# VH-VL binders against Putative bifunctional riboflavin kinase/FMN adenylyltransferase (ribF), part 15

Target 1, 179 residues: Putative bifunctional riboflavin kinase/FMN adenylyltransferase (ribF), of Geobacillus thermodenitrificans (a4it50)
Amino acid sequence: MKVHEANQGLTLPGSVVAIGAFDGVHQGHQAVLRQAVERSRQLGVESVAYTIDPPPRCRFQGSRMLTTLQEKLDRFAVLGLNHAVVAHFDERYAARRVDAFIRELTALNPREVIVGQDFRFGRNREGDVALLRRHFPVRIVQTVCCADGQRISSTRIRELIERGEWEQSTVLLGWPLSS
Below, E stands for the ipSAE of ESMFold2; O stands for the ipSAE of ESMFold2 at other seeds; V2 stands for 0.75 times the mean of E and O plus 0.25 times the DockQ between their complexes.

## First folded at step 8 (VH-VL; framework fv_axatilimab)

Design f2 (from e1 with light chain G28D S93T; at its last look DockQ between E and O 0.77; V2 from the best seeds 0.00; counts 0 for: pae E 2.8 > 2)
Fold by ESMFold2, look of step 8:
Structure f2 (fold): chain C 179 residues (1-179), chain A 123 residues (1-123), chain B 107 residues (1-107)
Amino acid sequence: as target 1 above (179 residues)
Amino acid sequence: EVTLKESGPALVKPTQTLTLTCTFSGFSLSTSGVGVGWIRQPPGKALEWLANIYWDDDKYYNPSLKNRLTISKDTSKNQVVLTMTNMDPVDTATYYCAHRPYDFFSGYPFDYWGQGTMVTVSS
Amino acid sequence: DIQMTQSPSSLSASVGDRVTITCLASQDISDYLAWYQQKPGKAPKLLIYDASSLESGVPSRFSGSGSGTDYTLTISSLQPEDFATYYCQQYYTYPLTFGGGTKVEIK
């Protein structure tokens, strides 16, 4: 798997791009990423995981992240992604962040952009991806739930770990807990 | 038609715990990208951020007040609750709740505010 | 914590004047800067976000500029309804912080 900084200007003749913070690469994230790998093979193009570091609600490493950046990238590689594109929060001006994102995606020539049901893009309070769809074909992957009907999320996994519910947290995560 | 309204006591005695409720409409805290924050303003003084809570129950507190603040939500009631312990006359202020949209990249500023509720701390 | 220093603390101006208000951040905030207007007894109202983007419904006489640490709110032709206190706010990182305010009064 090749790793790129978003500002490096990676250009592809075609791709399938999965977008997300992917903190922990939990089983819900894996559903999105595996679909990108499968669709890219069906379409004869390369798969890309587009991610942001740190995850959007954390400004410094380690305090609430389930994985380091390198651990996240290693998990992408295990899942079979051809490329990872990493956008860094501190390399992006506020007014330019939407335009930069669109420019970076456009260079990848995506045949499909794949996001989870909770993905948000632009200044919209709904879970709507309409702005992104004005630029690219977008596929939404349904929220993955565990056996009790609760959705799988990084926030839920962190809460389970904080409460010492290690068995349940490992099931939702799908990887060993960090030591 | 986004609205927020603060409710709680107008007068609190020193050392008591203040509980404020923000009741809102026109959005839901079950929706990805939605957050609510609390901001206060002492009479004639500048605004001070207190705490934020988001749809996924993630919470952030002003570190100068962290020992005293608790924020929580009840998504089914469209409510956010702020609790502040050990009130002091210097905490006399108008308290606002406000909506903060959030996307894949970061948060945005507070775009919709409640009317505010004045809380006086006096014996 | 990022300190936001607003200048001037107050000013007097006439209807039709061009008014500028400045906001200095203690470190680079990469245009994560908002401007609010507050009238007496009312909640703040968002005017400008991302340093220069105009909020929906805000008159075009308001504009924001600057980058890095230095930011400016400009009112190109002051109107009677613009007499208020103006606050800047950074949302680059927690804790979220506001400037001290600038009171704009009728001369």
Scores: ipSAE 0.439, ipTM 0.796, lowest interface PAE 2.8, mean pLDDT 86
Fold by ESMFold2 at other seeds, look of step 8:
Structure f2 (fold): chain C 179 residues (1-179), chain A 123 residues (1-123), chain B 107 residues (1-107)
Amino acid sequence: as target 1 above (179 residues)
Amino acid sequence: EVTLKESGPALVKPTQTLTLTCTFSGFSLSTSGVGVGWIRQPPGKALEWLANIYWDDDKYYNPSLKNRLTISKDTSKNQVVLTMTNMDPVDTATYYCAHRPYDFFSGYPFDYWGQGTMVTVSS
Amino acid sequence: DIQMTQSPSSLSASVGDRVTITCLASQDISDYLAWYQQKPGKAPKLLIYDASSLESGVPSRFSGSGSGTDYTLTISSLQPEDFATYYCQQYYTYPLTFGGGTKVEIK
């Protein structure tokens, strides 16, 4: 898997791009990422994971992340992604972030952009996906729930870890816990 | 249309616990990218952020009020509840709840506010 | 914590005047800066986000500028309904913090 900084201007002749913070690469994230790998094979193009470091709500709170960046990238590689593109929050100014994001994605020539059901882009629920769809074909992967019906989320997993509920946290995560 | 309304006691005594409820419409905390925060403003003073809660139950508190605050939500009732322990006359303020959207990159500022509720702390 | 220093604390101006208000952050906040308007007895209203982006429904006479640590709200032609206190707020990192406010009084 090749790893790129978002600002390097990576250009591809075609791609399937999965977008997300992917903190922990838990089972819900894996559904999105596996869909990108599968679709890229069907379409004869390369798969890309577009992610951000640190995750949006974990800025300056490193102990709240489920994985380091390198651990996250290693998990992408295990899942079979061809590329990872990493955007760094510290290098991205607020007023220009949307246009930069669209330009970066456009350079990848996506045949499909794949996001989870919880993905947000902007402040408007329908406008989020509609705005992205004005530029790219977008596929939404449905939320993954565990057997008890609760959503699998990084926040839930983090809370379980803080309480010392290691067995349940490992089940939701789908990987060994970091140490 | 998006609306928020704060409710709770207008008067509390020192050392009592304040419980404030934010009831909202036009959005849901089951929707990804949605958050609600609490902000207060003492009479004639500047605004002070207290706490935020998000759709995924992630919570943030002002560290200056560290162990005095608890925020929770009841998604089925469209409510967010703030509890503040050990009230003191210095905590006299108008308390606001406000909507805060969040996306892949970052949070946004508070785009919709309730009208506020005045809470006086006195013997 | 990021401290937000707002100046002036108050000003008086006439209808039609150009008004500028400044907000200084104690560190670089990368344009994660909002401006709010608050009229007496009312809740704050969002005017500007991301330092320079107008919120929907805000008159075009309001504009935001600046970068890094130094930010400015400009009212290009003051109107009677602009009597209010204006606050800046950073949302670069927690805790979220506000400036001390600028009271704009119409002569």
Scores: ipSAE 0.472, ipTM 0.807, lowest interface PAE 2.6, mean pLDDT 86
ESMFold2 (binder alone), look of step 8: mean pLDDT 92; pTM 0.945

Design f3 (from e1 with heavy chain Y102W; at its last look DockQ between E and O 0.68; V2 from the best seeds 0.00; counts 0 for: pae O 3.6 > 2)
Fold by ESMFold2 at other seeds, look of step 8:
Structure f3 (fold): chain C 179 residues (1-179), chain A 123 residues (1-123), chain B 107 residues (1-107)
Amino acid sequence: as target 1 above (179 residues)
Amino acid sequence: EVTLKESGPALVKPTQTLTLTCTFSGFSLSTSGVGVGWIRQPPGKALEWLANIYWDDDKYYNPSLKNRLTISKDTSKNQVVLTMTNMDPVDTATYYCAHRPWDFFSGYPFDYWGQGTMVTVSS
Amino acid sequence: DIQMTQSPSSLSASVGDRVTITCLASQGISDYLAWYQQKPGKAPKLLIYDASSLESGVPSRFSGSGSGTDYTLTISSLQPEDFATYYCQQYYSYPLTFGGGTKVEIK
C-alpha cells in the first residue's frame, strides 16, 4: 500500500475512495473500507482510503486515539487498500475544508466515493453528502451495530476501555487494543 | 429558522446550584455532528466558554470550572441543561447557549446564539 | 490552554475609516479562529470563521486575515451600525477561548 500526504498531489487515472477518520479501524470502519476494496476490483481501478490524522475528536476534543497513525495504516494494508491519503491539520487548506478537499478528491478521479452513514462534510444546514454528490458518485454504507443493537463507534469503544471492559471493546473493534 | 432560548432563575443566592435550560428549534441533537455549548459574560467583561455537548453525548467542560459544571441533553425535547454548583457573586453573568456544527475535519465556531439570560448571584 | 490577546482594547473612528483589530494566540492555531460582533444588550454574532471566511449575510467590508498566531479583523469602511465590541475566539483546541474584546466607538 502506498501512503501519501493530502497536499502532495496524488493523481490516479481512476479510483474508489473511502473517506473517514477511521480511528481504530473498528468493524464499522471496516465495512466502509472493504466496500471500497471490493468496488475498486469490480471497476478495475485502485482503492484509496482518505483519512485524517489525528482524528478530529482526538485533535479538537481531547479524546484518546484508539490507534497510532502507523497502526491505522497497517490495518488499511491488511484490508487490501492500494493507497492511503493522510490529511493533517497544519495546512491552511484544512481551514478551507470544502475547496481543498474537493480539489484533492478530483485529482484521484473517483469512480465512486464511499462514506459511512454519519459522515458530515459541510455545516449541517446545507445537507450532508449532497455537496459531495454534486462532484462525485457517492455510495453510503449503513452503520454497523453490535449484537445489542447499539452502533459501533470509536466513542463507545473508548468508553468501554475507560470502564475496563476490555473484552467487549476488543469485540467491537475487531483488532487487539493498542498497548 | 434556527433559534435558541435560555431559561432559568434570574436570581440565585450564594452556594446554591444554578440550573439553566437551552430550548432550541430549527435543528436537532439527533443530527450527526451537531453540538450545543454554553458561554457566559459577566457585565462589561469578556466571553467565557463553559461547556459543550454533542449529538452522541460527548461532553467537554472548561477545566477552570469542571468540578462545578454538569451538561446534559434531552434530544426529544430539543433541550440542553447546564447545572453549576456552589454559585458565588463572581458568577453573575449573562449566560448564552449556542449551536456549534462539526464536519469531517473539525468543529466550526458558534454560529447561532440565544439571546442570553442574566443570572445575578447575591444575598 | 491557548490565550487570546486582542488589541486595542478600544478605539474610536469616523464613518468611512478603515479599522484594524489584532488577535494574538499564545501558540499556533492553524486558522481555527472566529470573529464575533456584539452590540450592546445583544448576543454575539459570527462574522468570520476559519480566519478569513465570511459568514453568510455579513457585509463584504469585513475581512479576516493572518496565520499562525497573528490574526486581524479589518473593516474597510466603517459604518454607523458597526459600533460594537468585537471578539476573537480560537477553536483549535479545548478549552475554547476568547480574546478580551475590542470596543469600537464611532467618533
Scores: ipSAE 0.261, ipTM 0.728, lowest interface PAE 3.6, mean pLDDT 85
Fold by ESMFold2, look of step 8:
Structure f3 (fold): chain C 179 residues (1-179), chain A 123 residues (1-123), chain B 107 residues (1-107)
Amino acid sequence: as target 1 above (179 residues)
Amino acid sequence: EVTLKESGPALVKPTQTLTLTCTFSGFSLSTSGVGVGWIRQPPGKALEWLANIYWDDDKYYNPSLKNRLTISKDTSKNQVVLTMTNMDPVDTATYYCAHRPWDFFSGYPFDYWGQGTMVTVSS
Amino acid sequence: DIQMTQSPSSLSASVGDRVTITCLASQGISDYLAWYQQKPGKAPKLLIYDASSLESGVPSRFSGSGSGTDYTLTISSLQPEDFATYYCQQYYSYPLTFGGGTKVEIK
């Protein structure tokens, strides 16, 4: 797997791009990433994981990352992604964040962009992915829930870890807890 | 139409706990990218942020008040509740709740505000 | 904590005047800055987000500019409904912080 900085401007003749913060690469994230790998193989193009470091929530103090960046990238590689593109928050000014994102994605020539149901782009309350769809074909992956009906999320996994619920957190994560 | 409305006591005695409820419509805290915050404004003074809660139940507090604040939500009732312990006359202020949108990159500023509720702390 | 210093604390102006309000952050905030308008007894109203983006329904006479630590709200031709107090706010990092306010008054 090749790792790229978003500001380097990776260019591909075609791709399938999965977008997310992917903190922990938990089972919900894996559903998105696996679909990107499967679709890219069906279409004969490269698969790309587009991610941000640190995850947006980690700027809001008190939230611990489930993985380091390198651990996240290693998990992408295990899942079979061809590329990872990493956007760094401290290199992205507010006034340019949308246009930089669109420019970076456009260079990848995506045949499909794949996001989870939680994905937000812009401030649109009713059209969660509507702005992104004006630029690219977008597929939404259904939210993955655990057996109790609750969604699998990095926030929930962090809460379980903080409570010492190791067995349950490992089930939702789908990877061993490690450092 | 997004609306928020604060409710709670107008008068609180020193040392008591203040409980404020924000009731809202036009959005849901079950929707990804949605947060609600609390901001206060003492008479004639600037705005001060207190706490935020988000759709995924993540919570953030002003560190100068963190030991006194608790924020929670009841998604089924479209409510957010703020409690503030050990009230003092310096806490006399108008208290607002406000909507804060998120996207993949970060949060945005508070785009819809409640009308505010005045809370006076005196013996 | 990022301190927001707003100037002037008040100003007097006439209808039609160009009004400029400044906001200085104690560190760089990468354009994560909002401007609000507040009238007495009313809630703040968002005018500008991301330093220069105009909120929907806000008149084009309002504009935001600046970068790094220095930000400006400009009203190109003051109208009677613009007499209010204006606040800047950073949302680059927690805690979220506001400027001290600028009261725009009728001469």
Scores: ipSAE 0.389, ipTM 0.777, lowest interface PAE 3.1, mean pLDDT 86
ESMFold2 (binder alone), look of step 8: mean pLDDT 92; pTM 0.946

Design f4 (from e1 with heavy chain D57N K59R; at its last look DockQ between E and O 0.70; V2 from the best seeds 0.00; counts 0 for: pae O 3.3 > 2)
Fold by ESMFold2, look of step 8:
Structure f4 (fold): chain C 179 residues (1-179), chain A 123 residues (1-123), chain B 107 residues (1-107)
Amino acid sequence: as target 1 above (179 residues)
Amino acid sequence: EVTLKESGPALVKPTQTLTLTCTFSGFSLSTSGVGVGWIRQPPGKALEWLANIYWDNDRYYNPSLKNRLTISKDTSKNQVVLTMTNMDPVDTATYYCAHRPYDFFSGYPFDYWGQGTMVTVSS
Amino acid sequence: DIQMTQSPSSLSASVGDRVTITCLASQGISDYLAWYQQKPGKAPKLLIYDASSLESGVPSRFSGSGSGTDYTLTISSLQPEDFATYYCQQYYSYPLTFGGGTKVEIK
């Protein structure tokens, strides 16, 4: 797997791009990433995970991250991604982030862009998937739930770890716990 | 039309626990990318952020007050609740709740605010 | 914590004046900065987000500028309704922090 900085401009003749923070690369994230790998093979193009470091809402709060960046990238590689594109928060100026994001994705020539149901872009609902669909074909992966119907999320996994419920957190995560 | 309204006691005694409720309309906390925060302002002083809660139940607290704060939500009632323990006269302030949209990259600033509720802590 | 320092703490101005308020962050915040206006007895109102983007419904006489650690709110021609206290706020990282405020008063 090749790792790229978002601002250095990877260009591909075609791709399938999965977008997400992917903190922990839990089973819900894996659903998105596996679809990107599967679709890329069907379409004869390369798969890309586009991610941000650190994940949103946890800047300077690194102790709340489920994985380091390197651990996240290693998990992408295990899942079979061809490329990872990493957008670093501290290199991304607030007002210009929309244009930079669209430019970076356009250079990848996506045949499909794959996001989770919770993906957000912009301040209102109209600026999320609809905005992305103005530029690219978008596929949405449904929220993954556990047997009890509760959502698999980084937030829930962190809460389980905080309570010392290690076995359940590992089940939802799908990987050994990070240290 | 987005609106928020704070409710709770106007007066509490030192050491009591304060419970404030933010009731809102025009948005839902079941909607991805939505958050609600609490901010306070002592009379004549600057604004101080207290806590945020988001659509995915993620919660963040001001570290200087974390041992005293709990934030929760009731999505079906369009409510967010802030609890603050061991109230002290220094906690006398107007308390606001505010809407905060969030996306893949970052949170936005607080774009809609409640009117605020004044809480006085007196012995 | 990122500390936000506003200058001046207060100023007096006349209708029609150009008013400039500065906000200094203790470290770079990559334009994740907002400006709020607050009138006595009222909640703050968002004016500027992302350092320079004007919130919907805010008059064009308000503008924001700056980068890195140094940010400025400018009112190009002060109006009677602009006498208020102004706050900057960073949302680059937690904890979210506000400046001390700048009170703009009638000269």
Scores: ipSAE 0.462, ipTM 0.803, lowest interface PAE 2.7, mean pLDDT 86
Fold by ESMFold2 at other seeds, look of step 8:
Structure f4 (fold): chain C 179 residues (1-179), chain A 123 residues (1-123), chain B 107 residues (1-107)
Amino acid sequence: as target 1 above (179 residues)
Amino acid sequence: EVTLKESGPALVKPTQTLTLTCTFSGFSLSTSGVGVGWIRQPPGKALEWLANIYWDNDRYYNPSLKNRLTISKDTSKNQVVLTMTNMDPVDTATYYCAHRPYDFFSGYPFDYWGQGTMVTVSS
Amino acid sequence: DIQMTQSPSSLSASVGDRVTITCLASQGISDYLAWYQQKPGKAPKLLIYDASSLESGVPSRFSGSGSGTDYTLTISSLQPEDFATYYCQQYYSYPLTFGGGTKVEIK
């Protein structure tokens, strides 16, 4: 798997791009990433994971992150992604981040952009997906839930870890707990 | 129309626990990217952030107050509750709840505020 | 923690004056900065987000500028309703922190 900085200007003749923070690469994230790999193979193009580091919610210098950046990238590689594009939060200016994001995606020539149901892009969730769809074909992957109907999320996994619910956290995560 | 309203006791005694409720309308805390925060302002002084809670139950606390604060939500009632233990006269302030959207990149500032509720801590 | 230092702490101005208020962050915040206006007995009102973006319904005489650690709120022509206290706030990282405020008073 090849790793790129978002501002490096990677250009591809075609791609399927999965977008997310992917902290922990839990089973909900894996649904998004596996679909990108599967669709890229069907379409004969490269698969790309577009991610951000650190994840927006873990700004306390990553003490709350489920994975380090390298561990996240290693998990992308295990899932079969051809490329990872990493946007660094501290390198972006607030007012310009949307335009830079669209420009970076455009250079990848996405045949499809794949996001989870919880993906947010701006201040209005529904309007944000519509904005993204004005530029690219967007597929939304349904929220992955446990048998009890509860959604799988990095927040829930962190809570289970804090409560000492190790078995449940590992099931939702789908990987060994990170350091 | 987005509205938020704080409710709770106006007077508490030192060492007591304060419980404040934020009741809101015009948005749902089940919606991805939605958060509610608490901010306080002692009389004549600057604003101080206390805690945030988001749609996915993720919580953030001011570390200077973390051991004293608990934030929770009841999405079905459109309510967020802040509990603050071991109140002291220095905690006398107007307490605000406010809406805070968040996205893939970052959070945004507090764009809708409640009117505030004054809490006095005195014997 | 990111400390936000506002200056001046207060100022006196006349209607029609150009007013500038400075906010200094203790480290770079990449334009993740807001400005609020607060009148006595009222909740703060968001004016500017992302350092320079005007919130909906805010008059165009308000503008934000700056980068890195140094940010400025400008009122190009002060109006009677603009006499208030102004706060900056960073949302680059937790904990979220506010400046000490700048009280704009009638001269």
Scores: ipSAE 0.449, ipTM 0.800, lowest interface PAE 2.5, mean pLDDT 86
ESMFold2 (binder alone), look of step 8: mean pLDDT 92; pTM 0.947
ESMFold2, look of step 9: ipSAE 0.385; ipTM 0.769
ESMFold2 (binder alone), look of step 9: mean pLDDT 92; pTM 0.947
ESMFold2 at other seeds, look of step 9: ipSAE 0.370; ipTM 0.768

Design f5 (from e1 with heavy chain T31E; at its last look DockQ between E and O 0.79; V2 from the best seeds 0.00; counts 0 for: pae E 3.1 > 2)
Fold by ESMFold2 at other seeds, look of step 8:
Structure f5 (fold): chain C 179 residues (1-179), chain A 123 residues (1-123), chain B 107 residues (1-107)
Amino acid sequence: as target 1 above (179 residues)
Amino acid sequence: EVTLKESGPALVKPTQTLTLTCTFSGFSLSESGVGVGWIRQPPGKALEWLANIYWDDDKYYNPSLKNRLTISKDTSKNQVVLTMTNMDPVDTATYYCAHRPYDFFSGYPFDYWGQGTMVTVSS
Amino acid sequence: DIQMTQSPSSLSASVGDRVTITCLASQGISDYLAWYQQKPGKAPKLLIYDASSLESGVPSRFSGSGSGTDYTLTISSLQPEDFATYYCQQYYSYPLTFGGGTKVEIK
């Protein structure tokens, strides 16, 4: 898998792009990423994971992240992604971030953009991806739940880890925990 | 139109637990990318951030008050609840709740505020 | 924690004056900076976000500038309704922090 900085201007003749923070690359994230790999093969183009480091609600290195950046990238590689594009938050100035994002995605020539059900783009409070759809074809992957019906999320996994619920957190994550 | 309103006791005795409720309309905490925060302001002093909660139940607390604060939400009632334990006269302040939007990239500042509720801590 | 230092703590000005208020962050905040106006007995009102973007309904006499650690709110021609306390706030990282405020009073 090739790793790129978002500002390097990677250009592809076609792609399928999965977008997310992907903290932990938990089973819900894996559904999104596997869909991107599968669709890219079906369409004869390359798969790309577009991600942000660190996640937008956590700007303390190591504080609330389930994985380091390198651990996240290693997990993308295991899942079979051809490329990872990393947007570094500390290099992205507030007022220009949306326009830069659109330019970066446009250069990848996406045949499809794949996001999870909870993805938000722009300051729209209606909870849809319509703004992103004005620029690209968008596929939404349904929220992944456990057999008990509860949603798998990085937030829930972090809470389980804080409480010492190691077995349950490992089940939701789908990867081994540290130590 | 987004509105928020704080409710709770105006007077609390030292050592008691304060419970404040933020009731809001014009948005839902079932919407991805939505958060509500609590901010306080002692009389004549600057604003101090207390806690945020988001649609996915992610929570952040001011570290100086972390052991005293609990934030929770009831999405079906459009409410956020803040509790603060072991109240002291220095905690006398106006308490505000406020809306905070988030997207894939980052958070935004608090764009809609409640009118605030004054809480006095005295014997 | 990112400390936000505002100066001055207060100032007196006349209607029509150009007013500048500064906010210094203890580390770079990449323009994740807001300015609020607060009148006595009222909630803060958002004026500027992302360092220089004007919130809807805010008069164009308000502007924000700066980068890195140094940020400025400017009122180009002070109006009677602008006498208030102004706060900066960073939202680059947790904990979210506010400046100490700048009270703008009629001279």
Scores: ipSAE 0.447, ipTM 0.791, lowest interface PAE 2.8, mean pLDDT 86
Fold by ESMFold2, look of step 8:
Structure f5 (fold): chain C 179 residues (1-179), chain A 123 residues (1-123), chain B 107 residues (1-107)
Amino acid sequence: as target 1 above (179 residues)
Amino acid sequence: EVTLKESGPALVKPTQTLTLTCTFSGFSLSESGVGVGWIRQPPGKALEWLANIYWDDDKYYNPSLKNRLTISKDTSKNQVVLTMTNMDPVDTATYYCAHRPYDFFSGYPFDYWGQGTMVTVSS
Amino acid sequence: DIQMTQSPSSLSASVGDRVTITCLASQGISDYLAWYQQKPGKAPKLLIYDASSLESGVPSRFSGSGSGTDYTLTISSLQPEDFATYYCQQYYSYPLTFGGGTKVEIK
């Protein structure tokens, strides 16, 4: 797997791009990433995980992440992604982040962009992913729930870890606990 | 139309626990990319952020008040609740709840505010 | 924590004047800066987000500028309804912090 900084201007002749913070690469994230790998193989193009570091709500809050960046990237590689593109929070000025993001994705020539149901892009609430769909074909992967009907999320996994519920947190993650 | 409204006691005594409820409409905390925050303003003073809660139950607190604050939500009732322990006369303020949009990259500022509720802490 | 220093603390101006208010962050905030207007007895109202983007329904006489640590709110031609206190706020990182406010009084 090749790792790129978002500001490096990676260009591909075609791709399938999965977008997410992917903190922990838990089973819900894996559903998105596996779909990107499967679709890229079906279409004969490369798969890309486009991610942000640190996750949006963990900014400057100490080690609130489920994984280090390197651990996250290693998990992408295990899942079979061809590329990871990492966007860093400080490298984008607020007013230009949407435009820069669209330009970066356009250079990847995505045949499909794959996001989870919770993905938001831009401030406007006209639709879940409507702005992104103006530029690219977008596939939405359904939210993955645990047996009790609750969604799998990084927040829930952090809560389980904080309570010492190690076995359940490992089940939701789908990986051994890091650090 | 997005609206928020704060409710709770107008008067509390020192050391008591304050419980404030934010009731909102025009959005749901089951919707991804949505948060609600609490901000206070002592009379004639600047605004001070207290806490945020998001649709996925992630929570953030002002570190200067962290051990005194608890924020929670009841998505089915369109409510967010703030609890602040050990109230002191210096906590006398107007308390606001406000809507905060969020996207993949970052949060945005508070775009819709409640009218505020004045809480006086006095013996 | 990121401190937001706002100046001036107050000012008096005449209708039609150009008014500028400055906001200084203790570190770079990459344009994650909002401006709010608060009239007496009312909740704050968002005017500007992302340093320079005008909120929907806000008159075009309001504008925001600046970068890095230094940000400015400008009212190009002050109107009687612009009597208010103005606050900047950073949302670059937690804790979210506000400036001390600038009270604008119309002479």
Scores: ipSAE 0.408, ipTM 0.790, lowest interface PAE 3.1, mean pLDDT 86
ESMFold2 (binder alone), look of step 8: mean pLDDT 92; pTM 0.948

